# VH-VL binders against Oxysterol-binding protein-related protein 5 (OSBPL5), part 24

Target 1, 118 residues: Oxysterol-binding protein-related protein 5 (OSBPL5), of Homo sapiens (Human) (q9h0x9r126to243)
Amino acid sequence: VVIMADSLKIRGTLKSWTKLWCVLKPGVLLIYKTPKVGQWVGTVLLHCCELIERPSKKDGFCFKLFHPLDQSVWAVKGPKGESVGSITQPLPSSYLIFRAASESDGRCWLDALELALR
Key: E = the ipSAE of ESMFold2; O = the ipSAE of OpenDDE; V2 = 0.75 times the mean of E and O plus 0.25 times the DockQ between their complexes.

## First folded at step 14 (VH-VL; framework fv_tislelizumab)

Design r2 (from q1 with heavy chain G55D; at its last look DockQ between E and O 0.93; V2 from the best seeds 0.78)
Fold by ESMFold2, look of step 14:
Structure r2 (fold): chain C 118 residues (1-118), chain A 118 residues (1-118), chain B 107 residues (1-107)
Amino acid sequence: as target 1 above (118 residues)
Amino acid sequence: QVQLQESGPGLVKPSETLSLTCTVSGGSISSYYVHWIRQPPGKGLEWIGIIYFTDRTRYNPSLKSRVTISKDTSKNQVSLKLSSVTAADTAVYYCARHSGSKYYFDYWGQGTTVTVSS
Amino acid sequence: DIVMTQSPDSLAVSLGERATINCKSSQSVSNYVAWYQQKPGQPPKLLINWASTRESGVPDRFSGSGYGTDFTLTISSLQAEDVAVYYCQQYYSTPLTFGQGTKLEIK
């Protein structure tokens, strides 16, 4: 059951944003390179995550998913049994920083993620 | 087919509380976001507010101190209360919905007319 | 609040001719603009989302354009059933705001 799907900008340690397709389901956030190609990048296991809003002066809306004990948030295999994902920049093992294109988008994502973490 | 239907008293006395209900059929309010929007006679549209999946709300600042939006998932209903009404609150009241994170409304209720009169 | 200002307030166009309605936002809203048609006694009907994406079932004569602050709704060949009031709406941030409306009539 898909709760929400959209493109979000995701940042790793390089402080540059990569636009990725995010599909939210209960307990997991699936991340793909684009919606049309469907190439799996990674799956975040939400049961181990906490969610916080990140204040920002930039346009859009920022939030963070993280493992409170700094362990990996990533599933080891993809939804089709993939053993490795494809990424265009390094992403941390224990957290992700997201930016939605607008505050309105971001508040919906925060709402949907909060529900999915329950 | 998804249908939204507003209901409530058509006449409300000044200083009292306006109370409306949006009943949804053909879909679940767990799957999309419901907003309230109003239109004074012969005038444009004014957004009142949204209720999110987690029951959080956001309201138009022009109305914020007087507005309460709530939902009853078991009845598939979203309610609007507007306190301390005046003649300026006379309008057609609509509920409307979107899915996902983009706040444009693909389904609207038929609207219910509320007149505030002594 | 992001103010959406439409022009003209009313417009009369001959059948088969082009109608153009403008909408300007007080700050950039990217392409987060929707257009609605409203006929008397009816709720608004969504025509365009994302400034230029036509909703399913909306005739090809309706088109939208713009980015940032300046947006346009065009009806390429006016039909009798297009007589209505048209509203733009930004959905970049809350409060969501609508233009004041443009009444479209047949000349």
Scores: ipSAE 0.568, ipTM 0.856, lowest interface PAE 1.8, mean pLDDT 89
Fold by OpenDDE, look of step 14:
Structure r2 (fold): chain C 118 residues (1-118), chain A 118 residues (1-118), chain B 107 residues (1-107)
Amino acid sequence: as target 1 above (118 residues)
Amino acid sequence: QVQLQESGPGLVKPSETLSLTCTVSGGSISSYYVHWIRQPPGKGLEWIGIIYFTDRTRYNPSLKSRVTISKDTSKNQVSLKLSSVTAADTAVYYCARHSGSKYYFDYWGQGTTVTVSS
Amino acid sequence: DIVMTQSPDSLAVSLGERATINCKSSQSVSNYVAWYQQKPGQPPKLLINWASTRESGVPDRFSGSGYGTDFTLTISSLQAEDVAVYYCQQYYSTPLTFGQGTKLEIK
């Protein structure tokens, strides 16, 4: 069951933002390059994550998923058994910072993620 | 097909609390966001508030101190309470929904008229 | 709050002629604008989302345009069934806000 799906900008380790397609399901956040299935980037395991809002006037509505012990938040395999994700800018291993295009978008994502983290 | 239907007393005395219910059919209220919107006679639309998946709410600041939105998932209903009503609260009250993270309303109830009068 | 201001408040247009309704936001809302049609005794009906995308079932004579602060709803050839009040709405941030409405009538 898909809780929410939409594009979010994700901050890479080089501090650049990349727009990626995010699909939230119970327990996992699937990240794709595009809405087209087959361009899987990675899977975030939500059971090990905490969520915080990162208010920022400069960058818009931001929030952060992170492992409280700085461990990897990524699954080893994709939903179809993929072992290698599609190439994107390098992403952090223990956290992800997201940026929604609007406050309204961001609030929905925070809500949905909170639900998924339960 | 999703349907929303507002219900409640059509007449409320000044200073009392207006109480309405939005009954949703054809879908679970847990799958989309429900809003309350009102329209005074011959006037435009005013957004009252939203209830999120996690039961979190957000209200119009103009009404925040008097508004409570809640939901009963077992009944597939969303409730609106507006306290300390005055004649200015006379309006047609709508519940509406949006799906995903975008706050535009594709399904509306037919609305219920509430008149505040002694 | 983001204020949405429509113009004109009322508009009379002959059948078959173009109707143009404008909506201006007090600050940029990107393309987070929806347009609604409301007929007497009915709830608003969603016509346009994302400023320019028609909802399914909406006639192609309806079109939306704009980005940032200035938005326009256009009916290329007014039909009798188009008589209604039209509202713009921003959904960029809360509180959600609507324009004051434009009453469209046949001249």
Scores: ipSAE 0.886, ipTM 0.949, lowest interface PAE 0.5, mean pLDDT 95
ESMFold2 (binder alone), look of step 14: mean pLDDT 91; pTM 0.937

Design r3 (at its last look DockQ between E and O 0.32; V2 from the best seeds 0.00; counts 0 for: pae E 9.7 > 2)
Fold by OpenDDE, look of step 14:
Structure r3 (fold): chain C 118 residues (1-118), chain A 119 residues (1-119), chain B 107 residues (1-107)
Amino acid sequence: as target 1 above (118 residues)
Amino acid sequence: QVQLQESGPGLVKPSETLSLTCTVSGFSLSSYYVHWIRQPPGKGLEWIGIIYFTGRTRYNPSLKSRVTISKDTSKNQVSLKLSSVTAADTAVYYCARGLWGTKYYFDYWGQGTTVTVSS
Amino acid sequence: DIVMTQSPDSLAVSLGERATINCKSSQSVSNYVAWYQQKPGQPPKLLINWASTRESGVPDRFSGSGYGTDFTLTISSLQAEDVAVYYCQQYYSTPLTFGQGTKLEIK
């Protein structure tokens, strides 16, 4: 069951932003390069994550998923058993910072994530 | 078919609490947002607030201290309470549906219910 | 709050002629703008979303344009049933806000 699917910008370890397709399901956030099948980037395990808003001076609305003990938030395999994700900029291991295009979009994501974190 | 219908007392005394109910059909409150919007006689539209999937709410700052929105998903009902009403709260009150996901525009509206604040 | 300002407040246009309603936001709202038509005794009806996308069932004569702070609703050929008050609305951020409305009448 898909709770929500939309594009978000994700901040890499090099502090650059990449637009990625995010699919939220109960317990997991699937990240893809595009909505097209076969471009799986990674899977975030939500059971180990906490969610916070993150103020930003840039356009959009930012929020952060993070492991409270600074451990990896990523699953080892993809939804189809993938062991290697599609190439993208390096992403943090223990947290992800997202940017939605608007506050309204961002707040929808926060609500959806809250639902998924339950 | 998608439907929203507002109901409640059409007359409220000053300083009392306005209480309205929005009954929805044709969709689930767990999958759509519901907004409250009001329109004073002969005037424009004012957004009151929204209730999200989880029951989280966000209100217009102009009304935040007086507004409470809640919902009962099992009954397909969304409630609006506005405390300490004055004549300025006289308006047609609408509930409206926000699209699933991320859209804060309103594709379906109730017919509205008139609330008059008067002694 | 983001203020939406419509112009003009009222407009009279002859049948078959073009009607143009403008909406300006106090800050950029990207394309997060919707347009509504409201007739007396009725709730608003959604016409346009995402600034330029016409809702299903809305006649082709209605069109929306704009991005950022300046938006326009155009009725290419005014029909009698188009007499109404029109509102723009931003949904970029909360609180959601509407324009003050434009009353469109037949000249």
Scores: ipSAE 0.871, ipTM 0.944, lowest interface PAE 0.5, mean pLDDT 95
Fold by ESMFold2, look of step 14:
Structure r3 (fold): chain C 118 residues (1-118), chain A 119 residues (1-119), chain B 107 residues (1-107)
Amino acid sequence: as target 1 above (118 residues)
Amino acid sequence: QVQLQESGPGLVKPSETLSLTCTVSGFSLSSYYVHWIRQPPGKGLEWIGIIYFTGRTRYNPSLKSRVTISKDTSKNQVSLKLSSVTAADTAVYYCARGLWGTKYYFDYWGQGTTVTVSS
Amino acid sequence: DIVMTQSPDSLAVSLGERATINCKSSQSVSNYVAWYQQKPGQPPKLLINWASTRESGVPDRFSGSGYGTDFTLTISSLQAEDVAVYYCQQYYSTPLTFGQGTKLEIK
């Protein structure tokens, strides 16, 4: 069951944004390089995460998904049994920062993520 | 087999509320988004709005104050209400299935239902 | 709102010849463009998504191209069954908007 899918800008500690394809399902967020190639980057296990809006002065919308105890948020295997994702940059083990293109898009993502965290 | 079917009164009096129902089959309202689109006679297509899986709605700003979209998942139905109608609201009304994300194109459409606003 | 402007408004093309329909957006929409065919008395039918990806079951003579603001639908060898109105649609942002349509006829 796909709740929402779109490209989002994602970063960690490196302070540079990477556009990745995010697919939201109940309990998981699947991250791919692009929708056309479908190369799996990682899967976030939502049951251990919290979600917080991050204010931005730019015309965009930022939010953070994180483990409150700083543990890993990543599944060990991909949806097709992959053991290693197609990681083009180091992403943090315990959190991700997202940027949607608009406030409207970002609020839709927050609403969907709150339901997926069930 | 994916199907969408619009239903409702073909004639609506000015100032009243237009009410339409889209009945879907062959897919889950929890996995796909249903939009409403209309086409005035001899004119192009106008997007009316969407209801998301979560129940949240988004409307065309041109209609936002007059439109309500709702759903009843147990009946596989999505409803459209447009209040305070005028002759400008005369059109063929379609429901259509949108794909994943906040960005949408429509892979399946209903047959459409003609609504005329007159007394 | 992103305005989608199609050209021409109508055209007539001989059977077996190439038909070209253009669509221009008022601001960049990346490749978030779909094309639809609407025959008289029928709902629109999706032909192309992501500017250039053909939907399953759509004949190979239909192709799409473009990125940013300028988009093209091409029918490489026109058939009688291709008589219709064609619409482009952007899905980069809401409100979702369509071009005004291009009526295609056999000459």
Scores: ipSAE 0.007, ipTM 0.626, lowest interface PAE 9.7, mean pLDDT 85
ESMFold2 (binder alone), look of step 14: mean pLDDT 92; pTM 0.950

Design r4 (from g4 with heavy chain H98G S99P G100L; at its last look DockQ between E and O 0.79; V2 from the best seeds 0.77)
Fold by OpenDDE, look of step 14:
Structure r4 (fold): chain C 118 residues (1-118), chain A 118 residues (1-118), chain B 107 residues (1-107)
Amino acid sequence: as target 1 above (118 residues)
Amino acid sequence: QVQLQESGPGLVKPSETLSLTCTVSGFSLSSYYVHWIRQPPGKGLEWIGIIYFTGRTRYNPSLKSRVTISKDTSKNQVSLKLSSVTAADTAVYYCARGPLSKYYFDYWGQGTTVTVSS
Amino acid sequence: DIVMTQSPDSLAVSLGERATINCKSSQSVSNYVAWYQQKPGQPPKLLINWASTRESGVPDRFSGSGYGTDFTLTISSLQAEDVAVYYCQQYYSTPLTFGQGTKLEIK
């Protein structure tokens, strides 16, 4: 069951933003390069994550998923058993910072993620 | 088919609490947002607030101190309470559906008229 | 709050002629704009979302355009059933806000 699917910008370790397709399901956040299935980037395990809003005047509406003990938030395999995700900029291991296109979008994601984290 | 229907007392005394119910059908409150919007006689539209599928709410700051929105998903009902009403709160009150991740209103109730008068 | 200002407040257009309603936001709302049609005694009806996308069932004569702060609703050929008050609405940020409305009548 898909809770929500939309594009978000994700901040890489190089401090650049990449627009990626995010699919929220119970317990997991699937990240793709595009909405096209087969370009899986990674899977975030939500059971080990906490969520916080990150107010930012410069970057728009941001929020952060993070492991409270700084451990990896990523699954080792993709939804189809993939062992290697599609190439993208390096992403942090223990957290992800997201940027929504608008406050309204961001609020929706926060709510959806809250639901998924329950 | 998607339907929303507002109900409640059409007359409220000043300083009392306005209480309305929005009964929905054709969709689940767990999959859509519900908004309350009001329209004073002969005037424009004012957004009152939103309730998300988690039950989280967000209100118009102009009414925040007086507004409470809640829902009972099992009954397909959303409630609006507006305390300390004055003549300025006389309006047609609408509940409307908002698609996920979108804060526009694709379906509206027919509206219910509330008059504040002693 | 983001203020949405419509122009004109009222408009009279002959049947078959083009009607143009403008909406300006006090700050950029990207394409997070919707347009509604409201006829007397009825709730508003969604016409356009994302500034330029027609809702299903909306006649082709209705079109929306704009990005940022300036938006336009156009009725290419006014029909009698188009007489109504039209509202723009931004959903970029809360509180959600509407334009003051434009009353469209037949000349």
Scores: ipSAE 0.864, ipTM 0.943, lowest interface PAE 0.5, mean pLDDT 95
Fold by ESMFold2, look of step 14:
Structure r4 (fold): chain C 118 residues (1-118), chain A 118 residues (1-118), chain B 107 residues (1-107)
Amino acid sequence: as target 1 above (118 residues)
Amino acid sequence: QVQLQESGPGLVKPSETLSLTCTVSGFSLSSYYVHWIRQPPGKGLEWIGIIYFTGRTRYNPSLKSRVTISKDTSKNQVSLKLSSVTAADTAVYYCARGPLSKYYFDYWGQGTTVTVSS
Amino acid sequence: DIVMTQSPDSLAVSLGERATINCKSSQSVSNYVAWYQQKPGQPPKLLINWASTRESGVPDRFSGSGYGTDFTLTISSLQAEDVAVYYCQQYYSTPLTFGQGTKLEIK
């Protein structure tokens, strides 16, 4: 069951944003390169994550998913048994920072993620 | 078949609370957001607010102190209450829905006319 | 609040001619603009989303353009059934806001 799907800009420790396709299901956030090509990047296990709004001076709306004990948030296998994601630049093991294109989009994502975390 | 239908009293006395219900069918309140929007006679459209999946709400600041939006997912209903009404609250009240997580409205109810008079 | 200002407030256009309605936002809304048509006694009907994407079932004569703060709805060849009030709406941030409306009539 898909709760929400859209492109979000994602970053970690490097300050450059990568636009990725995010599919939210109960308990997991699936991340792909694009919806058309569908290359799996990673799957975030939401049950161990916390979610906070992250203030930003840029347009759009920022939020962060993170493991409060700095443990990995990533599933080891993809939804089709993939063992290696398709992104060439590594993302952090314990957190991700997201940017929705608008405040209205970001509020929807916070809402849906808050529900999917529980 | 996606449908939204507003219902409630057509006449409300000044200083009292107007109370409206939007009954939805053909979609789930767990998958789509419902908004309330009103239109005074001969005037433009004013967004009232939204209720999110978690039950959180956001309201137009012009109405925030007087408005409450709530939902009952099991009854497929979204409710609007507006307290301390005056003649300025006379309007057609609509509930509306957009595509998943977007705030433009491809489905509208037919609207219900609320008149505030003694 | 993001203010959406439409121009003109009303216009009259001959059948078969081009009608142009402008909408300006008080700050950038990217392409987060929708256009609606409203006829008397009816709820608004969505015509355009994402500033320029025609909603399914909307005739080809309706088109939208713009990005940032300046947006345009164009009816390339006015038909009798196009007489209505037209509204732009931003959905970039809450509160969601609509233009004041433009009344379109046949000249």
Scores: ipSAE 0.654, ipTM 0.873, lowest interface PAE 1.4, mean pLDDT 90
ESMFold2 (binder alone), look of step 14: mean pLDDT 93; pTM 0.955

Design r5 (from g4 with heavy chain S101H; at its last look DockQ between E and O 0.72; V2 from the best seeds 0.00; counts 0 for: pae E 3.8 > 2)
Fold by ESMFold2, look of step 14:
Structure r5 (fold): chain C 118 residues (1-118), chain A 118 residues (1-118), chain B 107 residues (1-107)
Amino acid sequence: as target 1 above (118 residues)
Amino acid sequence: QVQLQESGPGLVKPSETLSLTCTVSGFSLSSYYVHWIRQPPGKGLEWIGIIYFTGRTRYNPSLKSRVTISKDTSKNQVSLKLSSVTAADTAVYYCARHSGHKYYFDYWGQGTTVTVSS
Amino acid sequence: DIVMTQSPDSLAVSLGERATINCKSSQSVSNYVAWYQQKPGQPPKLLINWASTRESGVPDRFSGSGYGTDFTLTISSLQAEDVAVYYCQQYYSTPLTFGQGTKLEIK
């Protein structure tokens, strides 16, 4: 069951944003390169995460998903049993920073993620 | 069979509270957001507010002090209460839905007419 | 609040001719615009989302365009069944706001 899906800009330690396709399901956030090709990047396990809004100087809406004990948030296998994700720049193991295109989009993402974390 | 149906008293006295119910079928209130929107006779559309999956609400600032939206997922119902009504609150009241985070409405109820008259 | 201003408030167009309805937002809403058709006694019907994406089942004669602050709904060949009031709506931020409506009639 897909709760929400859209492109979000994602970054970690490096200050460059990568636009990735995010699919929210109960308990997981699936991340792909694009919606059409479906190249799996990684899966975030929501049960171990916390979610906070991040103030931003730029347009859009930022939030952070992170492990409170600085452990990995990533599933070891993809939804089709993939063992290796694909991304140009490495993402941190314990957190991701997201940017939605608008405040309205971001508020819905926060609402859906907050529920999925519980 | 996606359906939304508004119900409630068609006549409300000034200074009293109007109370409406939107009964939904063919979809889950856990998967779709429901909003209230109204239309005074012969006039345009005014957004009233949204209730989110978590139960949080967001209201039109023009109505915020007088409006309460709530839901009962077990009854497939979303309720609207508007307190201290005046003739200016005479309108057709609609409930409408969207999925995901894009707030455009693919299904609307048929609307219920509320007249505020002394 | 983002104000959506439609023009004209009403227009009459001959059958088979092009009808054009404009909508301007008071600040940029990117392409977060939807268009609705409303006939008497009916709820609004979604025609266009994302400023230019036609909803399933909406005839090809309806098209939308625009980005930022200036948006247009076009009916390329008006039919009698297109007589209605048309509304634009922004969904970039709350409160969601609609244009005041444009009444379309057959000339």
Scores: ipSAE 0.302, ipTM 0.778, lowest interface PAE 3.8, mean pLDDT 89
Fold by OpenDDE, look of step 14:
Structure r5 (fold): chain C 118 residues (1-118), chain A 118 residues (1-118), chain B 107 residues (1-107)
Amino acid sequence: as target 1 above (118 residues)
Amino acid sequence: QVQLQESGPGLVKPSETLSLTCTVSGFSLSSYYVHWIRQPPGKGLEWIGIIYFTGRTRYNPSLKSRVTISKDTSKNQVSLKLSSVTAADTAVYYCARHSGHKYYFDYWGQGTTVTVSS
Amino acid sequence: DIVMTQSPDSLAVSLGERATINCKSSQSVSNYVAWYQQKPGQPPKLLINWASTRESGVPDRFSGSGYGTDFTLTISSLQAEDVAVYYCQQYYSTPLTFGQGTKLEIK
């Protein structure tokens, strides 16, 4: 069951932003390069994550998923058993910072993620 | 088919609390957001607030201190309470469905007229 | 709050002629704008979303354009059934806000 799917910008370790397709399901956040299935980037395990809103001076609405003990938030395999994700900019291991295109979009993501984290 | 229907007393005395119910069908409140919007006679539209999946709410700051929105997903009902009403709260009150995860409204109730009068 | 200001407040257009309604936002809302048509005794009806995308079932004569702060709803050839009040709405941020409405009549 898909709770929510939309594009988000994700901040890499080099502090650059990449637009990626995010699919939220119960317990997991699937990240793809594009809406096309097959370009799987990674899977975030939500059971080990906490969520916080991250105020930003820039346009958009930011929030952060993070492991409270600074451990990896990533699954080792993709939804189809993939062992290697599609190439993208390096992403943090223990947290992800997201940016939605609007406050309204961001609010929906926060709500959906909160639901998924339960 | 998607339907929303507002119900409640059409007459409320000043200083009392306006209470309305929006009954939905054709979709689940666990999958769609619902908003309340009102329209004074001969005037434009004013957004009142939204209730999210988690039960979290967000209100128009102009009404925040007086507004409470809640829902019973099992009954397919969203409730609106507006306290300390005055003549200025006389309006047609609509509940409307949030289109997916975007804050525009693809389905509306027919609206219910509420008149504040002594 | 983001203020949506429509112009004109009222418009009379002859049948078959073009009707143009403008909406300006007090700050950029990107393309997070919707347009509604409301007839007497009815709730608003969604016409356009994302500033320029027609909702399903909406006639081709309706079109929306704009990005940022300036938006336009155009009816290329006014029909009798198009007589109504039209509203723009931003859904970029809360509180959601509507334009004050434009009353469109037949000249």
Scores: ipSAE 0.894, ipTM 0.952, lowest interface PAE 0.5, mean pLDDT 96
ESMFold2 (binder alone), look of step 14: mean pLDDT 93; pTM 0.951

